# VH-VL binders against Exosome complex component rrp40 (rrp40): the designs that were tried, part 1

No score or structure here was measured in a lab: all are predicted.

Target 1, 240 residues: Exosome complex component rrp40 (rrp40), of Schizosaccharomyces pombe (o13903)
Amino acid sequence: MAEVEEKGLLSYYFPGERIPDSIISQDGSIRLGPGLVFQKKDREEEIVVSKAGRLHQTGKNAMLIDSRTKRYIPATNDQVIGQIISRFAEGYRVDIGSAHIAQLNALAFENVTRKSRPNLNVGSLVYARVSLADRDMEPELECFDATTGKAAGYGELKNGYMITGLSLSHCRKLILPKNTLLQTLGSYIPFEIAVGMNGRVWVNSENLSTTVLICTAIRNCEFMSDEEQIKYCKDLIKKL
Structure headers, positions and changes below count from the first letter of each chain, unless a header shows other numbers; antibody chains are not in Kabat numbers.
ipSAE, averaged over its two directions, is called F for ESMFold2-Fast, E for ESMFold2 and O for OpenDDE. V2 adds 0.75 times the mean of E and O to 0.25 times the DockQ between the complexes of E and O.
[cut] stands for letters that were removed.
The coordinates of atoms that the task and the answers printed are left out; those that the model quotes come from them. Centres of patches stay.

## First folded at step 6 (VH-VL; from s4 with heavy chain S31D S57Y, light chain N52Y)

Design g5
Fold by ESMFold2, look of step 8:
Structure g5 (fold): chain C 240 residues (1-240), chain A 120 residues (1-120), chain B 106 residues (1-106)
Amino acid sequence: as target 1 above (240 residues)
Amino acid sequence: DVQLVQSGAEVKKPGASVKVSCKASGYTFTDYYMHWVRQAPGQGLEWIGYINPSGGYTNYADSVKGRFTITTDKSTSTAYMELSSLRSEDTATYYCARKYYGSGRYFDYWGQGTTVTVSS
Amino acid sequence: DIVLTQSPATLSLSPGERATLSCRASQSVSYMNWYQQKPGKAPKRWIYDASYRATGVPARFSGSGSGTDYSLTINSLEAEDAATYYCQQYSSYPYTFGGGTKVEIK
């Protein structure tokens, strides 16, 4: 009898499918993002998919379904946020939402050698630059600035929270320091942000609750005017 | 090349104020945070705070809040740190340090330091 | 505030010996940096994100650790390595530094 490969992180799920126990963390409470719900079955709890899409781990004990139907089309020099899906001797396979899984060479970091290279775990998020883009071949990534060879903010993104499915136009606005939403939020709370042209944004701040609030603001404010963004941020800050 | 050039050493009396400058070159000034860190003689490093030059917002360590003011002049690509009501314990070398806006995890460039001596 | 405790305060070793510098955080952090500082000079970025060497840092330096316990190791100590090394957490404000470990060559 033919066997089907067990689904895991970054697999595509359809509504009604159960998330395997092997993926579910037993270390603390689980935060479910869009596309996932708890469902009681035979006096037991299980996590079930409610929207078609790919399963992502977006932070410590946090998951969601990315329902974006348009694939990211890599372009050279784009900043992207990827998730490590496998490791091997020469590097990593990285999901960036493109048609092909991207490759990140283990030596593609500032000042590393074959003996002193980073050891990134499966599930880790990375901020990287697309060094090679070809629509019919695997993209290549680097975690250093092409001109200086320095990390320049690229590398592993620890803690924090990632959201997905943002439009390219929104990401282009967010990546600049002059962004009205980010400037306004920064007036009240310090945080750090990484913006990927692949529709992914990562935020980290003093705690997870504040970080999630910032991510919600980013998602909700795409089509607001500058004045609307300022008022929205003021109202949101009242929550913490 | 990126350079952060700070103003010269200062000798001050208790109760006075001092304003230290940090002139940046070799990059777009408003794309990076500017942080300030001080080091008392023979002691370790203490983070003071930062400014985002693009919007002018600042954040300060609670231990130093109230006496420090961090500002910028975008037209000259210069950051300033002003410390008022100087005390002898404020004697230190003051450094400016650059951090990438967003996902930076370290200070990648440092000024040469400005020694401020408060003597009484 | 996250307190970083470095040990030892001073480490005096002969050339060729292995030096291990410790940095312990009062609570879990995810991003730990190390800076090298020589007398009269500004600190230099040395190790970032626990284990990555900055440009120009020799391969004899390595960093490791996670959570609350971090270390910087110098294999085969050389005369030019004499300096004070500071750890620094970047996971939350205020950013804090350890008290430093002064490495001396005997």
Scores: ipSAE 0.313, ipTM 0.677, lowest interface PAE 5.5, mean pLDDT 84
Fold by OpenDDE, look of step 8:
Structure g5 (fold): chain C 240 residues (1-240), chain A 120 residues (1-120), chain B 106 residues (1-106)
Amino acid sequence: as target 1 above (240 residues)
Amino acid sequence: DVQLVQSGAEVKKPGASVKVSCKASGYTFTDYYMHWVRQAPGQGLEWIGYINPSGGYTNYADSVKGRFTITTDKSTSTAYMELSSLRSEDTATYYCARKYYGSGRYFDYWGQGTTVTVSS
Amino acid sequence: DIVLTQSPATLSLSPGERATLSCRASQSVSYMNWYQQKPGKAPKRWIYDASYRATGVPARFSGSGSGTDYSLTINSLEAEDAATYYCQQYSSYPYTFGGGTKVEIK
């Protein structure tokens, strides 16, 4: 992706949020940069944010979301969290935070036939595995385990909240079996989590406030010691 | 090139508040802790506190706990330290200093310093 | 808190002489650093992890030590070495600095 010259900072957005029409130039066709996608909802076209960040106007008819995140370089067998940005006959185009948009075949799910394929919407989140990664090609995704062919947790991520812009090292730590942060949180609150190697984490819990709290903890504890993490989490939970 | 540029000198009365800024450039802001160190006139260096790279955790020296607050704005790559309930003994040059989140347990780059004078 | 005591407070020597600066900790520490500070300027990283020279630091500077006793040595002093040198520990919170040794060149 080419670097775009920044002309103006407008506001901070989260994934799934609509860009107001008042911000969109009415002159000609708008060009969407990273973090923005066209979505059709109820026969109306809208611009939706695909990643958290600041909205920048880079030209008269050009906008992007600046998340100030490092670009993810796809690697085979990486688990990633992606957002559906478009549909085509054979599958989906998925933003996984890399230079290239990934492809997810509609049949790349467990026990799926042409008649029973998942119907994912633009803006939907998916937990997937990188099945093909090449510098010169669009990454390919699959929503099943490469060895067993089972879903193994891959698939659409419904509800919850997605954290973006995490370091890859932090994500790697989060998937460890004895993660102090997640264990501490889990001891107080039941929650679901999907960790992507692309700097994205998805969390779901009993309510939105709790989910946001967990996400906050995940984001803030990246460079804390185990003792600090425990203390931080305990203090945070008191706010519930 | 890595640069830490701090705000200008401040003169305040006891009990007042002041906010010092440290603008970072030339590197990935979220890969580093930002520490603050002060130096009273003609004295040595005193560690004040730090904020972690994510901006969600802070630690302070006992001498400033409850009075000083360190924050960051990632969008502008700027760290802030708010000094409240100022005392005469808070008169010092305040430095922001960068520390990498990974290997290297040292301050590799420092701001030019901000002099805060507290006088009646 | 870990107290770092530096000695001497002031060291006045002639060009070409050898300078030895001492930093003693009240308890065993790890990851001792040294910073050079000139008047009116911010400190600069000089020696880190007890014995490693920062980028740009001349070879005449060396650091050594372990446990509670650390030292910075300047072989063959030059005029530009006139500064205050501070030791600093990362072993525990709060991070602490020594009182500094002022090196003066006659």
Scores: ipSAE 0.007, ipTM 0.505, lowest interface PAE 10.3, mean pLDDT 89

## First folded at step 9 (VH-VL; from g5 with heavy chain Y101W)

Design j1
Fold by OpenDDE, look of step 9:
Structure j1 (fold): chain C 240 residues (1-240), chain A 120 residues (1-120), chain B 106 residues (1-106)
Amino acid sequence: as target 1 above (240 residues)
Amino acid sequence: DVQLVQSGAEVKKPGASVKVSCKASGYTFTDYYMHWVRQAPGQGLEWIGYINPSGGYTNYADSVKGRFTITTDKSTSTAYMELSSLRSEDTATYYCARKYWGSGRYFDYWGQGTTVTVSS
Amino acid sequence: DIVLTQSPATLSLSPGERATLSCRASQSVSYMNWYQQKPGKAPKRWIYDASYRATGVPARFSGSGSGTDYSLTINSLEAEDAATYYCQQYSSYPYTFGGGTKVEIK
């Protein structure tokens, strides 16, 4: 077993971000670990981050993203953020960070028929509710409110970034109506957010820099007091 | 039930100012952006600006920037738009429309509209 | 600015016929919505995120599209469908609407 010398933490990345060629361009063959995938864009292959985390260089030509993800245990009525991993005739298989892959029926959306069902792609993000959770079964998801049948914010998440590996406690705090961090950020800049109970948070804003800034704040403020959060946010905003 | 109730019609002269209100009820006011959209007589819809849920950030279309001001009063769950330096081309029905601060980028509820007429 | 071009400007059809409304964007968009507006009334959310029907929207309505090309289809027109339909993008500032398609029922 070749002792992979961990060269250390290089930087924090979010899903969808490209790894710069300057980091990967050593000798011709690179091995991608967890959190990294090859993507073809404009006839060129690029390495893209699939999971949020810190980039580690292991060995001479090996890299991975350390997301520190804890395994999520699905519970009925939990809101979760999932990633489409495959499509089948009746719906989608969705990774929600649990032991089992979840299922999302193509008709499990607001006022959808077979003819009008959404077409989600592999890799797409969805905000969904756990409709069925059993230890011995694959979790089932729905993209509507159980009581009203309305979308209520559930559905495909486009053009944002997903933070992974957040503590469940932090996510619970974020969904509270009077969250100091989100209120403070919102007082300066517009953004939209989806908070999953599975330790995932999705953020979108008017531009990439702002989105990254917000995500950074969410990640870093978990153990800060309200006063510290306010100060931290104010300082971050100055960088915009 | 969610309701957005706007103030009544206004008639103003060029150069004057007017303030239109949009009172929200039936939901948590601070969970939504408030957008404003106008429609000139017989014409299409034009987005003109928004205020974020906290009321601390606004953005405006270039056509109204520097002249229009959007504000909110959280205590009364009311959004306001002040139209200053009015021009004839500002003659339109103005709508407030809410957008949830979370996922989804659409206007789900609209006010009934406020007609502002600018005439000499 | 993203320009949305709707076609046709007016569509006159008989009950039971199929209507197809087009919305073309000057550049690729990710969030496309459709609103229905009847005379003297405020717009109503009709289709959101290209293909989702809002609550209360009949099944005869469907939305599709991606990138720069979007469409709203009414499979079998009813008298109550007479309205102007606007597409709207929420992908980039400034947010913009199409010019609208007026659907008239003969």
Scores: ipSAE 0.006, ipTM 0.511, lowest interface PAE 9.7, mean pLDDT 88
Fold by ESMFold2, look of step 10:
Structure j1 (fold): chain C 240 residues (1-240), chain A 120 residues (1-120), chain B 106 residues (1-106)
Amino acid sequence: as target 1 above (240 residues)
Amino acid sequence: DVQLVQSGAEVKKPGASVKVSCKASGYTFTDYYMHWVRQAPGQGLEWIGYINPSGGYTNYADSVKGRFTITTDKSTSTAYMELSSLRSEDTATYYCARKYWGSGRYFDYWGQGTTVTVSS
Amino acid sequence: DIVLTQSPATLSLSPGERATLSCRASQSVSYMNWYQQKPGKAPKRWIYDASYRATGVPARFSGSGSGTDYSLTINSLEAEDAATYYCQQYSSYPYTFGGGTKVEIK
């Protein structure tokens, strides 16, 4: 059984492992959060993992190890963002961050047949709805609205930028009809968004710089009041 | 049922302006961008702009050269286009079309079209 | 601006024949859509994201392609398929349409 390794700073590390120099920014000094220490070896300084977990970059030249469980617990009718990890004749296996890998049937799209099946590659992102959630079974996904059968906004997410690790509480606020942050940002700049209840949010705008700025705003505003979010957004827009 | 109902046909002289309405129903108005697409007689489709109704952000095609304005009235779920300094080449059927504000990259519902004739 | 070139301009075929409509983009695009337009009517969503059929589109329609080259195929043409089909890119502003392919039934 072959498993697809996660790329970049989200890789899982164990105590004693060294962080490769290739993922360390060379601009300025580096700050280490929980789970990382500087260690001397043969008169060289290296960054070593001190507790098991996933490596996260928390800013320019700042990183830490996240040791908390980040598994999503699927619930029927949740919107999720998944990544295709393998293809087979009947569909796709999709990582949604849950204990079990999810299944996306090749026919679970608007108006498809065996002859018109989708062509999704490994690594592609999809926006989908959980159609079956059972603790002891693989979750099932569909890329159509359960009531209308139409794609709506489900399906492959191309380009853009995805952030992960958002709390369920934050995601629930982000999908509220009048979310202050998103309404404020949307009143000044165009962007597209998909919010997954699995702690994943995808954003796309007309350039990567703006897209990353929006994603950073989403990350940074979880605990701000509405008034603070409005002020933050106005200040952020000036940087554009 | 999603519906986009546009105002009726208009006949205008060169130099005048025209305002076309597009009344939306059957969905949450601020969850969708409203686009405008025109089609000159016997010709293909030309995208001319959109508005994000959540705050009024607009984007216009160069072809309408600062003469085009899109607005919305959120309380009536209505989008408007206004084209000023009309020219004969502005003669076309104008369509409103919606696109989901979040994800989704196609025009899923279209208005019936409004014919604007510019004749000297 | 991304230019979409459709060919042929007109395709006149008998019922039961296979029709292939081509759309070439001047640069690579992420999302290609197809709309069907009948005379006097607004365009209708037909194929989205290159190969997905909108609800109500018969299975004889299929879309394919990536990058710069896209096609719409009608397997076993029927009289109701007579219409003009437009490709449309949704990758960057301004969103542009091809010139259309008019499908006529003999």
Scores: ipSAE 0.330, ipTM 0.672, lowest interface PAE 4.8, mean pLDDT 83

## First folded at step 10 (VH-VL; from j1 with light chain Y52W Y93S)

Design k4
Fold by ESMFold2, look of step 12:
Structure k4 (fold): chain C 240 residues (1-240), chain A 120 residues (1-120), chain B 106 residues (1-106)
Amino acid sequence: as target 1 above (240 residues)
Amino acid sequence: DVQLVQSGAEVKKPGASVKVSCKASGYTFTDYYMHWVRQAPGQGLEWIGYINPSGGYTNYADSVKGRFTITTDKSTSTAYMELSSLRSEDTATYYCARKYWGSGRYFDYWGQGTTVTVSS
Amino acid sequence: DIVLTQSPATLSLSPGERATLSCRASQSVSYMNWYQQKPGKAPKRWIYDASWRATGVPARFSGSGSGTDYSLTINSLEAEDAATYYCQQYSSSPYTFGGGTKVEIK
């Protein structure tokens, strides 16, 4: 068989490949999203890729394979959710689902200096604004509001859960004032949300079960009427 | 510019109620939770509750639960707190403070404070 | 409820000295903030998420810590730094504050 180097988060995997133990937390149960399955090799249990794509960590002890063939096309001033791939002296390489990996300067945060540089880990999620978009160049990101220089919700997304693969049309509806789904959920449940124009949405609440339920509602509501969304939310709340 | 402007000082008798307003400007009102924090004279800060003005969810501290109500008027971008059955220990400066509905767990803007004095 | 214990209660130092303010939580927290309050004024966001300086906060301020132990440091104290500093956890409700550390300039 051919020699292959060990892969990590955000590497591309093919069906049949095993997820290295170095990526997997041994602390608690792991939740597998689309493209990953448990498989027994001998008397051991391992995580194996079932669908080609890139490995993403979507929350504490939660992973999936992102099999999208259509890439996000960056546009200046888009809000995006990225995952840090690597760190270097000047900043971070960030996956936003585009053809090129994005660049996030270490100084592109509120009120930072070389001495106060962020120390974000590989695999961390960030909410950022696209500051430079060009089809043939790496996109550039900033974690502050361009006008005020304040964080304004940008930066590391701690805890919570991310879903991917939402359409741009869906994401645009989610950020509108008086969005029916979010307003209905917001009458019953406290939560935090970040919506990326790259088809990624992050939610955080007091516990993972509630957070995942909110994420599921967001994913499932795309083609529902306002009335259907309200009923759907009420039915989901009963499960809490 | 973001601004939170609160109503003026109140003097009340024990057993009465008080309603304090916090008028927001310079931002989309429904994008931010509105919290209330009080400070007794010479004392530290005490969180007492919040409202999500988008959906109306509220949460109250045990110290005021049952007597405390937070409401909003979206048409005027104003949050209100109402505290009933006032006691002498409710004498404090009451602040409104906002928290973004997205990431970032902190209060980025505060009102100027409203002094509520409860005395016979 | 998560109790935050700040020490010292009062810190009286000369200009140019290094001030260290402590905040200890009764259990591990993920979100710790610091607010500055001057007499007769509302608190101001100062340090957020343990170590980030709010806009307008001078570089002589720094925050550090994780879990249960957090600190705020002022490298070279200036007269304008005289204020009370409160830590606040935002990990779980009720979102409690510490008792404050009053910084006085000699």
Scores: ipSAE 0.694, ipTM 0.862, lowest interface PAE 1.7, mean pLDDT 88
Fold by OpenDDE, look of step 12:
Structure k4 (fold): chain C 240 residues (1-240), chain A 120 residues (1-120), chain B 106 residues (1-106)
Amino acid sequence: as target 1 above (240 residues)
Amino acid sequence: DVQLVQSGAEVKKPGASVKVSCKASGYTFTDYYMHWVRQAPGQGLEWIGYINPSGGYTNYADSVKGRFTITTDKSTSTAYMELSSLRSEDTATYYCARKYWGSGRYFDYWGQGTTVTVSS
Amino acid sequence: DIVLTQSPATLSLSPGERATLSCRASQSVSYMNWYQQKPGKAPKRWIYDASWRATGVPARFSGSGSGTDYSLTINSLEAEDAATYYCQQYSSSPYTFGGGTKVEIK
């Protein structure tokens, strides 16, 4: 019986595999990034891989699966930024950068009734969660947290600027709690950000120039070291 | 140890100006926002405004907007709030409070407060 | 602006009793904090993110809530707990405070 070598950090995982407890920090609450989900099995909580990729630890209690996919493939519970491309009676068709156009039900918002449904225009941006992902079906989106039913930041993204064409890996790094780039930028300039797992990032700030600057930094810093990012941001901010 | 030490009490007439200081020590000054909160005598707390770590961005409550100005001096690790066009209703104890630029949306350390009295 | 309403305004209890302080928001908030203030002193961070105790805060203190309704509970009051407690939201500017609840120990 080939001793299945206990997979560790940087090991490649497949969907459905359990992360060994030995690599999970026992100190405090663990934050799961993309590709990882909590699953309850036999009255125990386990961390299970939802996407194929390598396991990375980004902090003391933060982990994610890094997938080198160039094209976004919808996955359940992914946060995505979509653009409304058409409206129909029951909702919206939404471009999320996948092979298939996603559907967003007009009622898939917090505390929405048929009479109070959001009125989104073609071209509007939405931050949404993938509620259904099937290779043979159009992805379905919801603009609320699956657990709480609250908006939790999901919904229409008004104003701001959307960056497209980011690597999925870069987006995954951006959602980490201790992202050097975003922290550095945030220390100088207040801004709002929505990070989609579909290679899209939305930024809003007090003015367009600042927004563009932040977007530029996000785009350009993907392959920079932490030190380089800090320096780059400092230099960029001087231009404001 | 983290310390926020504020300037002493001030007594001013209506229409006058005063500048309150908050000197920070025991931490990296540029890692934190500096907020200001005031408390009228016998009343609750009121958020007034903040300045970001770099000192390049400020935000104010409507009640003080256009009259109050928050600034920082990084070389001395000191935050300032200038109160202009003072009114009787501005009589309060003013507190500086820091907020980390990163995770955490709370005020973790406060100054001891500066009492500003506006009287005719 | 988000209005935070605290109740009761004053709470007078005996040592050992349970105290429950309420904070209601005019709209849903994501980040609620509690500060303790003693007379003549600056406020102190007490509970943050609705339910987390700041360093040095006794275990008898707890926070709970979500959306528009939040509470701070003291399971067994001690004399040192006499203070005014303020809730504060950090979800959106302006970062408003509640009116405070004064806890008095008989």
Scores: ipSAE 0.000, ipTM 0.535, lowest interface PAE 10.2, mean pLDDT 89

